# VH-VL binders against NAD kinase (nadK): the designs that were tried, part 45

Target 1, 268 residues: NAD kinase (nadK), of Syntrophomonas wolfei subsp. wolfei (q0aze0)
Amino acid sequence: MKIILVNNRFKENTEKKAQEIAGQLSALNVEVIIDNGLDEPYAGTVDFIMVLGGDGTMLRAARRYGQRAIPVLGVNMGTVGFLSNIEINELAEYLPLILREEYSLEARMMLEVAVFQQQSLLTRVFCLNELLLRSNSPRMLSFALEISGQKLEPYRGDGLIVSTTTGSTAYSLSAGGPIADPQLDAFIVTPVASHIINKRPLVVSPEREISLHLLEEREAIIGIDGQIKMDFGAENRVLIKRAPHPLLMVNLKAKPFFTSIDRSLQRQ

## First folded at step 16 (VH-VL)

Design NN6 (from II13 with heavy chain S105T)
Fold by OpenDDE, fold request of step 17:
Structure NN6 (fold): chain C 268 residues (1-268), chain A 122 residues (1-122), chain B 112 residues (1-112)
Amino acid sequence: as target 1 above (268 residues)
Amino acid sequence: QVQLVQSGAEVKKPGSSVKVSCKASGGTFRSYAIHWVRQAPGQGLEWMGGIIPILGRADYNQRFKGRVTITADESTSTAYMELSSLRSEDTAVYYCARGHTWKTTHGYFDYWGQGTLVTVSS
Amino acid sequence: DIVMTQTPLSLSVTPGQPASISCRSSQSLLRDIGLNYLHWYLQKPGQSPQLLIYLGSDRASGVPDRFSGSGSGTDFTLKISRVEAEDVGVYYCMQALQTPLTFGQGTKLEIK
């Protein structure tokens, strides 16, 4: 059995814990790979992924490994968030179940984000929360939104968020998007400071594709899960669709989403 | 409590196809693999294949030479097994079973359907 | 394919007496983490199979303690300390290490 431990290299406590857990797992004849984000994702096959930390670490793990159909367990280390299932002090208790593969899974829809330069693919990224297109200047952007070939009226504003339902409690929420049930697959398209007052977010079927491009030659930025940033210009296009496979999140214990929303959001 | 309820008995002619359903209730359908096992009269158990509902991926016993198709409908929590090009030797009771893991391997079958008799005769 | 071989194929036991069934696999079912992917089922007459022992030695829920599983690697044993009338049926071992999953031939247990 091979397990990846994902931690945050900028948080020493997660590193120490990762080493400790690695030792424990190794003693059980589990091969362990620690991923603190410094190196490229491990390319080999693994059986399980443990994410040590908070939502940010989970997002990184999802981007790095989410398309491999590997169970991913969020292990919270003193943070408040939506993406962890157990606490670090509970890990020992659940370890036998993990090794025996006695856990349930929850599928979380991910985004497939493809950025093009003209007709050439620049990058393809899978992400759990959202794609953000925003202006890189004090000026508003003018950009085209197309949904499954349907061209909407040009957007004008600071930007646009395309989020999963998982991401609905992230940046989309602060931008005025709805809170969505993570068990539901859908796109949430949330405007960021639109010139149209009270422009409403869109809830879009996961079967549809979303395309964005600038209508004017201006500088913009694409942000992914608040962690990846890239320049976006008039010659670029972004295509967003449902990822081929969802993130398989391990559910070792019940964690009611709706009852924890208020508490979690207040602490973020 | 988890229950697997299968479709009723079938009588088929050689060369035809049969599709057996298995409806799961009382649990999380997509979290567990669903397997199909058959038993010819007076014979032992034979694994036909299994599906991972959460991925929509099925694994098959190659002994069936591609005659078996296993599918799952999450909306109805129902798994299906279709066996084509039926032969007299395919006469058997067909069982669906739930694996305790999400994968088709490593798991044990903790719940079984009641079985579906498929009779193939001219 | 992994071949599972049970011995004996049938046994007749006097109530209250012990019974033992052997299951041998053509290759080791022991994983590096120390788990044996060998499971036992009982199929009572006219019924669907039911889980009896999993991972070689763990009793399924509701299974009496008179049932026990032992063994590792390629050799496994199911034991019934005191056979009762309700234990009549066919016992199967199954490997779940790799696909295709394979069963033993079955062992028919009857009461004398």
Scores: ipSAE 0.870, ipTM 0.936, lowest interface PAE 0.6, mean pLDDT 95
Fold by ESMFold2, fold request of step 17:
Structure NN6 (fold): chain C 268 residues (1-268), chain A 122 residues (1-122), chain B 112 residues (1-112)
Amino acid sequence: as target 1 above (268 residues)
Amino acid sequence: QVQLVQSGAEVKKPGSSVKVSCKASGGTFRSYAIHWVRQAPGQGLEWMGGIIPILGRADYNQRFKGRVTITADESTSTAYMELSSLRSEDTAVYYCARGHTWKTTHGYFDYWGQGTLVTVSS
Amino acid sequence: DIVMTQTPLSLSVTPGQPASISCRSSQSLLRDIGLNYLHWYLQKPGQSPQLLIYLGSDRASGVPDRFSGSGSGTDFTLKISRVEAEDVGVYYCMQALQTPLTFGQGTKLEIK
């Protein structure tokens, strides 16, 4: 059996704990691969991914491994976020169930983001929370949004967020978007400081394709999960679709979403 | 409680196809593989294949040389098994079963449908 | 494909007496983490199969403690310490290590 441990190398306690857990797993004849973000994602076959840390560490794991159909367990190392399932001090109790594969899965929709220059594909990335289009100067953006070929009236403002339901509690929320049940598949399209009165947040079918491009020359940025940034100009277009595979999140312990919203938001 | 309810018995001619349904209730359909197992009269159990509903991916026993198609409809919590180019040897009871895991390997089958008799006769 | 071989194929047992069924696989079902992917089912007359033992030795929910599973790797045994009339049926072992999943031939248990 082979497990990837994903951790945040910048916190001393998480590094030490990851090493301890790797030792514990190795004693059970589990091959362990530690991913602290420094190396390329492990390319070989694995059975399970264990994310040691908060929501940010889970976002990195989802981008690196989410399209590979591997179960991913969030293990909380501190205050509870939205994406952890068990606490670190409970891990030993749950290890037998993990090894016996006695757990359920919850699917979390991911975005597939393709960025073009004119007609040429520049890059394709996947994300769990959101794509952000924003101005990279003091000036507002003027941009076009198309949904499955339907051209909406131009947007003017600081930018736009296209998020998953999982991402509804992240930047989209701060920009005025709704909290969504993460068990739903949907896009949430949230304007950022829009000057157009009829540009309210939209909830969009996951079957739609969303396209964005600038209508005038401005310095802009595409942000992915708040962790990756790309320059975006008038020559570019981005296409956003539901990713081919959801993130497969492991459920070992019941985590009622609605009763925990306030506590989880206090940490983000 | 988890329950698997299959479609009713069918009588088919050789060369035709049959599609058996398996409706799951009392649990999360998406999280567990659904398997199909057949039993010819007086014979043992034979695994035909299974589907991973959360991925929409099926794995098959190659003995059937592409005659089997297994699908799932998550909106109705129903799995389907379609067997084409029927032969008299395909006369059997067809069971669906739920594995304890999301994938088609390692699983034990803790819940079984009632079985569907398919009779192939000319 | 992994071939599963059961012995005996038929058992006739007086109520209250023990019964033992052997299952052999053509290759090891033991994974390096110490788990055997071998499961046992009972099919009572006219019924669907039901799970008895999983992972070689673990008893399924609601199964009486007179049923036990043992063995590892390629050799597995199902034991019934005291056979009762309700235990009549066909017992199957199944390997789940790899696809295609395969069953033993079955062992028919009858009451003398």
Scores: ipSAE 0.712, ipTM 0.872, lowest interface PAE 1.7, mean pLDDT 91
Fold by ESMFold2, last read:
Structure NN6 (fold): chain C 268 residues (1-268), chain A 122 residues (1-122), chain B 112 residues (1-112)
Amino acid sequence: as target 1 above (268 residues)
Amino acid sequence: QVQLVQSGAEVKKPGSSVKVSCKASGGTFRSYAIHWVRQAPGQGLEWMGGIIPILGRADYNQRFKGRVTITADESTSTAYMELSSLRSEDTAVYYCARGHTWKTTHGYFDYWGQGTLVTVSS
Amino acid sequence: DIVMTQTPLSLSVTPGQPASISCRSSQSLLRDIGLNYLHWYLQKPGQSPQLLIYLGSDRASGVPDRFSGSGSGTDFTLKISRVEAEDVGVYYCMQALQTPLTFGQGTKLEIK
């Protein structure tokens, strides 16, 4: 059996804990690969992924491994968020269940984001929360949104968020989007500081394809999960669709989403 | 409480196809693989394949050489098994079963449907 | 394919007497983490199969403690310490290590 431990290299406590947990797993004849973000993602086959940290560490794990159909367990190490399932001090109790595969899974929709320059694909990335298109200057953007070939009236404002339901509690919420049940598959399209009053957030079927491009020359960026950014100009367009595979989140301990919303939001 | 309820018995001619349904209730349909197992009269159990609903992927016993198709409809919590190009040797009781894991390997089958008799005769 | 071989194929037992069923696999069912992917089922007359033992030795919920599983790797045993009338049926072992999943031939248990 092979497990990846994902941690955050910038916190000494998490690095030491990752080594400690690796020792516990090795004592059970589990092969452990530590991913602290320094090296390329592990390319070999694995049975399970443990994420040691908060929602940010989970977002990185999802981008690196989410398309590989591997169960991912969020282990909280301090700050309670939306994506952890158990606490670090409970891990030893749950290890036998993990090895016996006595857990359920919850699917979380991911985005597939393809950025083009003119007709050429520049990059393809996957994300768990959202894509942000925003201005990189004090000036507003003028941009076009297409949904499955249907052209909406032009947008004008600071930008646009296209999020998953999981991402509905992240930047989309701050921009005025709704909180969505993460068990739903949907896009949530949320304008950022729109000058056009009738541009409301949209909830869109996951079967749709979403396209964005600028209508005039401006400095813009594409942000991914608040952690990756890339320049975006009038020569670019981005195509967004549901990723081929959801993130497979492990459920060992009940985490009621609706009764915990306020508590979890205070720690974003 | 998890229950698996299958469609009723069928009589078919050789060369035709049959589609058996398996409706799950009392649990989380998406989290667990659904398997299909058949039993010819007086014979043992034979695994036909299974579906991983969370991925929409099915794994098959190659003994059936592409004659079996397994699907799932999450909106109705129902799995389906379709067997085509029926032969008299396909006369059997067909069971669905739920594995304890999300994938088609490692699982023990803790819940079984009541079985569906399919009779293939000329 | 992993071949599963059960012995005996038939067994007549006086109530209160023990019974033992052997299951052998053509390949080891043991992973490095110490788990055997071998499960046992009972099919009572006219019924669907029901789980008895999983992972070689763990008793399923509601199964009496007179049923026990043992063995590892390629050789597994199901034991009934005191056979009761309700234990009549056909017992199957199944490997779940790899696809296709495969069953033993079955062992028919009858009361003398």
Scores: ipSAE 0.710, ipTM 0.872, lowest interface PAE 1.7, mean pLDDT 91

Design NN6 (from II13 with heavy chain S105T)
Fold by ESMFold2, last read:
Structure NN6 (fold): chain C 268 residues (1-268), chain A 122 residues (1-122), chain B 112 residues (1-112)
Amino acid sequence: as target 1 above (268 residues)
Amino acid sequence: QVQLVQSGAEVKKPGSSVKVSCKASGGTFRSYAIHWVRQAPGQGLEWMGGIIPILGRADYNQRFKGRVTITADESTSTAYMELSSLRSEDTAVYYCARGHTWKTTHGYFDYWGQGTLVTVSS
Amino acid sequence: DIVMTQTPLSLSVTPGQPASISCRSSQSLLRDIGLNYLHWYLQKPGQSPQLLIYLGSDRASGVPDRFSGSGSGTDFTLKISRVEAEDVGVYYCMQALQTPLTFGQGTKLEIK
């Protein structure tokens, strides 16, 4: 059995615990690959992914491994959020169930983001929470939003967020978007400081394709999950669609979304 | 308690197709593989294939070489097995079973449907 | 394909006496983490199969403790310490290490 153990190298608490857990797993003849964020993603096949840390570490794991259709377990190490399932002090209790594969899965929709220069694909990335288009100068953006070939009236403002339902509690929420049930598949499209009256957040079917491009020459940035930035200009377009595979979240312990929502938001 | 309820018995002619349903209740349908196992009269059990609902992917026993199609409808918690180009040798009881895991390997079948008799004759 | 061979194919047992069924696989079913992907089922007359033993030796819920599984790798045994009338049926082993999943031929247990 081979497991990737994802942590954040620069947080000493997670590095020490990652080594301890790797030792426990190795004693059970489990091969452990540690991904602390500094090296390229592990390229080989694995059976399971264990994420030690908060939502940010989970976001990185999802971007690196989410399209491989491998179970991912979030293990909370003190920073409570929306993406962990068990606490670090419970891991020993649940380890036999993990090895026996006695757990259920929850699917979380991911975005596939393709950025083009003219007609050429520059890059394709995946994300769990959101894509942000924003101005990188004091000037507002003027940009076009197209949903499955339907061109909306131009947007003008600081930017736009296209999020998953999982991302509805992240930047989208701060920009005025709704909190969504993460069991739903949908895009949530939320304007950021729009100067055009009645540009409201949109909830969009996951079968749609979303396209963005600038209508004026401006310095802009595409942000992915608040962790990756890419320059974006008038020569670029971005196409957003549902990723081929959802993130497969392991469920070992019930974690009610609705009854704990205030607690989770306050503790992030 | 998890229950698997299958569609009723069918009589088919050679060369036709049959589609058997398996409705799951009392559990998280999407999280567990659903397997299909058949048993010809007086014979043992033969695995036909299974579906991984969370991925929408099915794995098949090569022995059936493109004659079997396994699907799932998550909105109704129902799995289906369709066997085409029926022969008299396909006369059997067809069972659905739920594996304890999300994938088609490693699983033990802790819940079984009641079986569906499919008779192929002229 | 992994071939599963059961022995005997039929046995007749006096009530109260022990019974033993062997299951042999063409490849090891033991994974590096110490788990054997070998499961046992009982099909009582006129019924669907039911799980008896999983992962080589673990008893399924509601199964009496007179049933036990043992063995590892390629050789597995199902034992019934004291056969009762309700134990009549056909016993199957199944490997789940890799697809296609495969069953033994079955062992029919009857009361003498």
Scores: ipSAE 0.715, ipTM 0.873, lowest interface PAE 1.7, mean pLDDT 91
Fold by OpenDDE, look of step 16:
Structure NN6 (fold): chain C 268 residues (1-268), chain A 122 residues (1-122), chain B 112 residues (1-112)
Amino acid sequence: as target 1 above (268 residues)
Amino acid sequence: QVQLVQSGAEVKKPGSSVKVSCKASGGTFRSYAIHWVRQAPGQGLEWMGGIIPILGRADYNQRFKGRVTITADESTSTAYMELSSLRSEDTAVYYCARGHTWKTTHGYFDYWGQGTLVTVSS
Amino acid sequence: DIVMTQTPLSLSVTPGQPASISCRSSQSLLRDIGLNYLHWYLQKPGQSPQLLIYLGSDRASGVPDRFSGSGSGTDFTLKISRVEAEDVGVYYCMQALQTPLTFGQGTKLEIK
């Protein structure tokens, strides 16, 4: 059995813990790879992914390894969030179940984000939470939103968020988006400080495609999961689809989503 | 309590196809593999294949040489097994079973359907 | 394919007496983490198979303690300490190490 540990490269304590866990797993004849900010995702095959840290670490792990259809377990290390299933102090208790593969899986829809320069693909990224388009200046953006070929009225505002249901409790929520059941597959399109007062978020079928482009020469940026940033201009287009693969999140312990929303959100 | 309920008995002619259904209830359909096992009269058990519903990926026993197709409908929590180019030797009771793991390997079959008799005769 | 070989193929046992069934695999079913992917099933007359022992030695829920599984690697044994009338049926071992999953020939247990 081979397990990859993904820890938070910016928190030394998670690295230390990863090493400790690696030792414990090795003692059980489990091969362990530690991804502490590797330049490239580990290319070898693995059976299980443990994410040591918080939501941010999970987002990174999802982008790096989510396409492999491998179980991903979030192990919280003192941070409050929505994406961890067990606490670090519970790992020892659940380790036998992990090794026996006695756990349920929850499929979380991911986004496929493709950024183009005219007709040329610049980058393609899979992400768990959201794509953000926002102004890089104090001035509002004018941009076109198209959903499955349907052109909506031009948007004016600071930006737009296209989020998964998983991401509904992230930046989308701060921007006034709805809280969505993470077991539901859907896009949430949330305006950021729209010029139109009370511009409402859209809940969009995962079968549809979403495209964005600027209607004017303006400096903008694309943000992905709050971790990837790239410049976005009038010559660029972004296409958002449901990723062909979900993230397979391990569910070892029941974690009631709706009863924990208030607690989790208050600490973010 | 997890239950697997299969479709009723079938009588088929040689060369035709049969599609057997297996509806799961009382559990999480996506979390566990569904397997198909058949048993000819008076014979042992033979694994035909299995599907990982959460991935929609199926593994097959190559002994069937592509005659078997296993699918799953998550919306109805139902797995299907279609066997084509039926032969008299395909006369058997066909079982669906739930694997304890999400994969088609490593797991044991903790729940079984009641079986579906498929009779192939001229 | 992994070949599973059971012995004997049939046995007749007096109630209250012990029974033993052997299952041999053509290759080791022991994983590096120490798990044996060998499972035992019982098919009672007119019924679907039911799980008895999993991972070589663990009893399934509801299975009496008179059933026990042992062995590792390529050689496994199912034992019944005191055979009862309700134990009549065909016993199968199954490997789940790799696809295709394969069963033993089955061992028919009858009461004398």
Scores: ipSAE 0.844, ipTM 0.924, lowest interface PAE 0.7, mean pLDDT 94
Fold by OpenDDE, last read:
Structure NN6 (fold): chain C 268 residues (1-268), chain A 122 residues (1-122), chain B 112 residues (1-112)
Amino acid sequence: as target 1 above (268 residues)
Amino acid sequence: QVQLVQSGAEVKKPGSSVKVSCKASGGTFRSYAIHWVRQAPGQGLEWMGGIIPILGRADYNQRFKGRVTITADESTSTAYMELSSLRSEDTAVYYCARGHTWKTTHGYFDYWGQGTLVTVSS
Amino acid sequence: DIVMTQTPLSLSVTPGQPASISCRSSQSLLRDIGLNYLHWYLQKPGQSPQLLIYLGSDRASGVPDRFSGSGSGTDFTLKISRVEAEDVGVYYCMQALQTPLTFGQGTKLEIK
């Protein structure tokens, strides 16, 4: 059995813990790879991914390894979030179940984001939460939104979020998007400060495709999961689709989503 | 509790195809592979293939030389097994079973369907 | 393919007496992490197979403690400490190490 540990390269405590866990797993004859900020994702095959950290670490892990369709376990290390399943102090208890592959999986839809320069593909990224198109200046953006070839009215505002249901509790939520059941596959299109007051978010079928491009010569950026940033201009197009593979999130411990959301909202 | 309910008995002619269904209830359909195992009269058990519903990916016993197609409909929690180019030797009881793992390997079959008799005769 | 060989193929046992079935695999079913991907099933007359033992030695839920599994690597044994009438049927071992999954020939257990 081979397990990859993905920790937060900027948090020493997660690195230390990864090393400890690696030692523990090695003692059980598990081959361990530690991704502590590898330049490139580990290219070899693995049976299980363990993410040590918070939601940010999970998002990074998902982008790096999510397309491989292998189980991914979020192990929380003292942060508040929605993407971890167990706490670090619980790992020892659940380790036998992991080794025996006695866990449930939850498929989380990911986005396939393709950014083009004219007809040329610049980059293709799979992400778990969202794609953000945002102005890189105090100026409002004007851009075209197309859904399955249907051209909507020109959009004006600070930006637009295209989120998965998983991402509905991330930036989309802050922007006024709906809270979505993460077990539901759908796009959530949430306006960011639209010129139209009370511009409604859209819930879009995962079978559709979403296209964005600017209608004016403005400086904009594409943000992915709040971690990747790209310049976006009038010559660029972005195409958003459902990723061909979902992220397989491991459920070792029951973590009721709606009660967690309710609790989280009460704290705000 | 978990229950697998299969479609009814079939009588088919050689060269035709049969499609057997297996509806799962009482559990999480996505988390477990669904397998198909057949048993010819008076014979042992033979693994035909299995599907990972959460991925829609199926693995097959190559002995069937591509005659088997396994599919799953998550919306109805139903798995299907289609066997084409039927032969008299395909006469058997066909079982679906739940593998206690998300993938087709390593798991054990903790729940079984009631079986579906498929008779192939001229 | 991994070949599974059971012995004996038939067993007649007096109620209350013990029974033992052997299962051998053509290659080791022991994983590096110490798990044996060998499972035992019982098919009672006119019924679907049912799980008895999984991972070589773990007893399935609802299975009486009369049943036990042992062995590792290529040699496995299913034991029934005291056979009862309800234990009549055909026992199968199955390897789940790799596809295709393969079964033993089956061992028919009858009561004397």
Scores: ipSAE 0.863, ipTM 0.930, lowest interface PAE 0.7, mean pLDDT 95

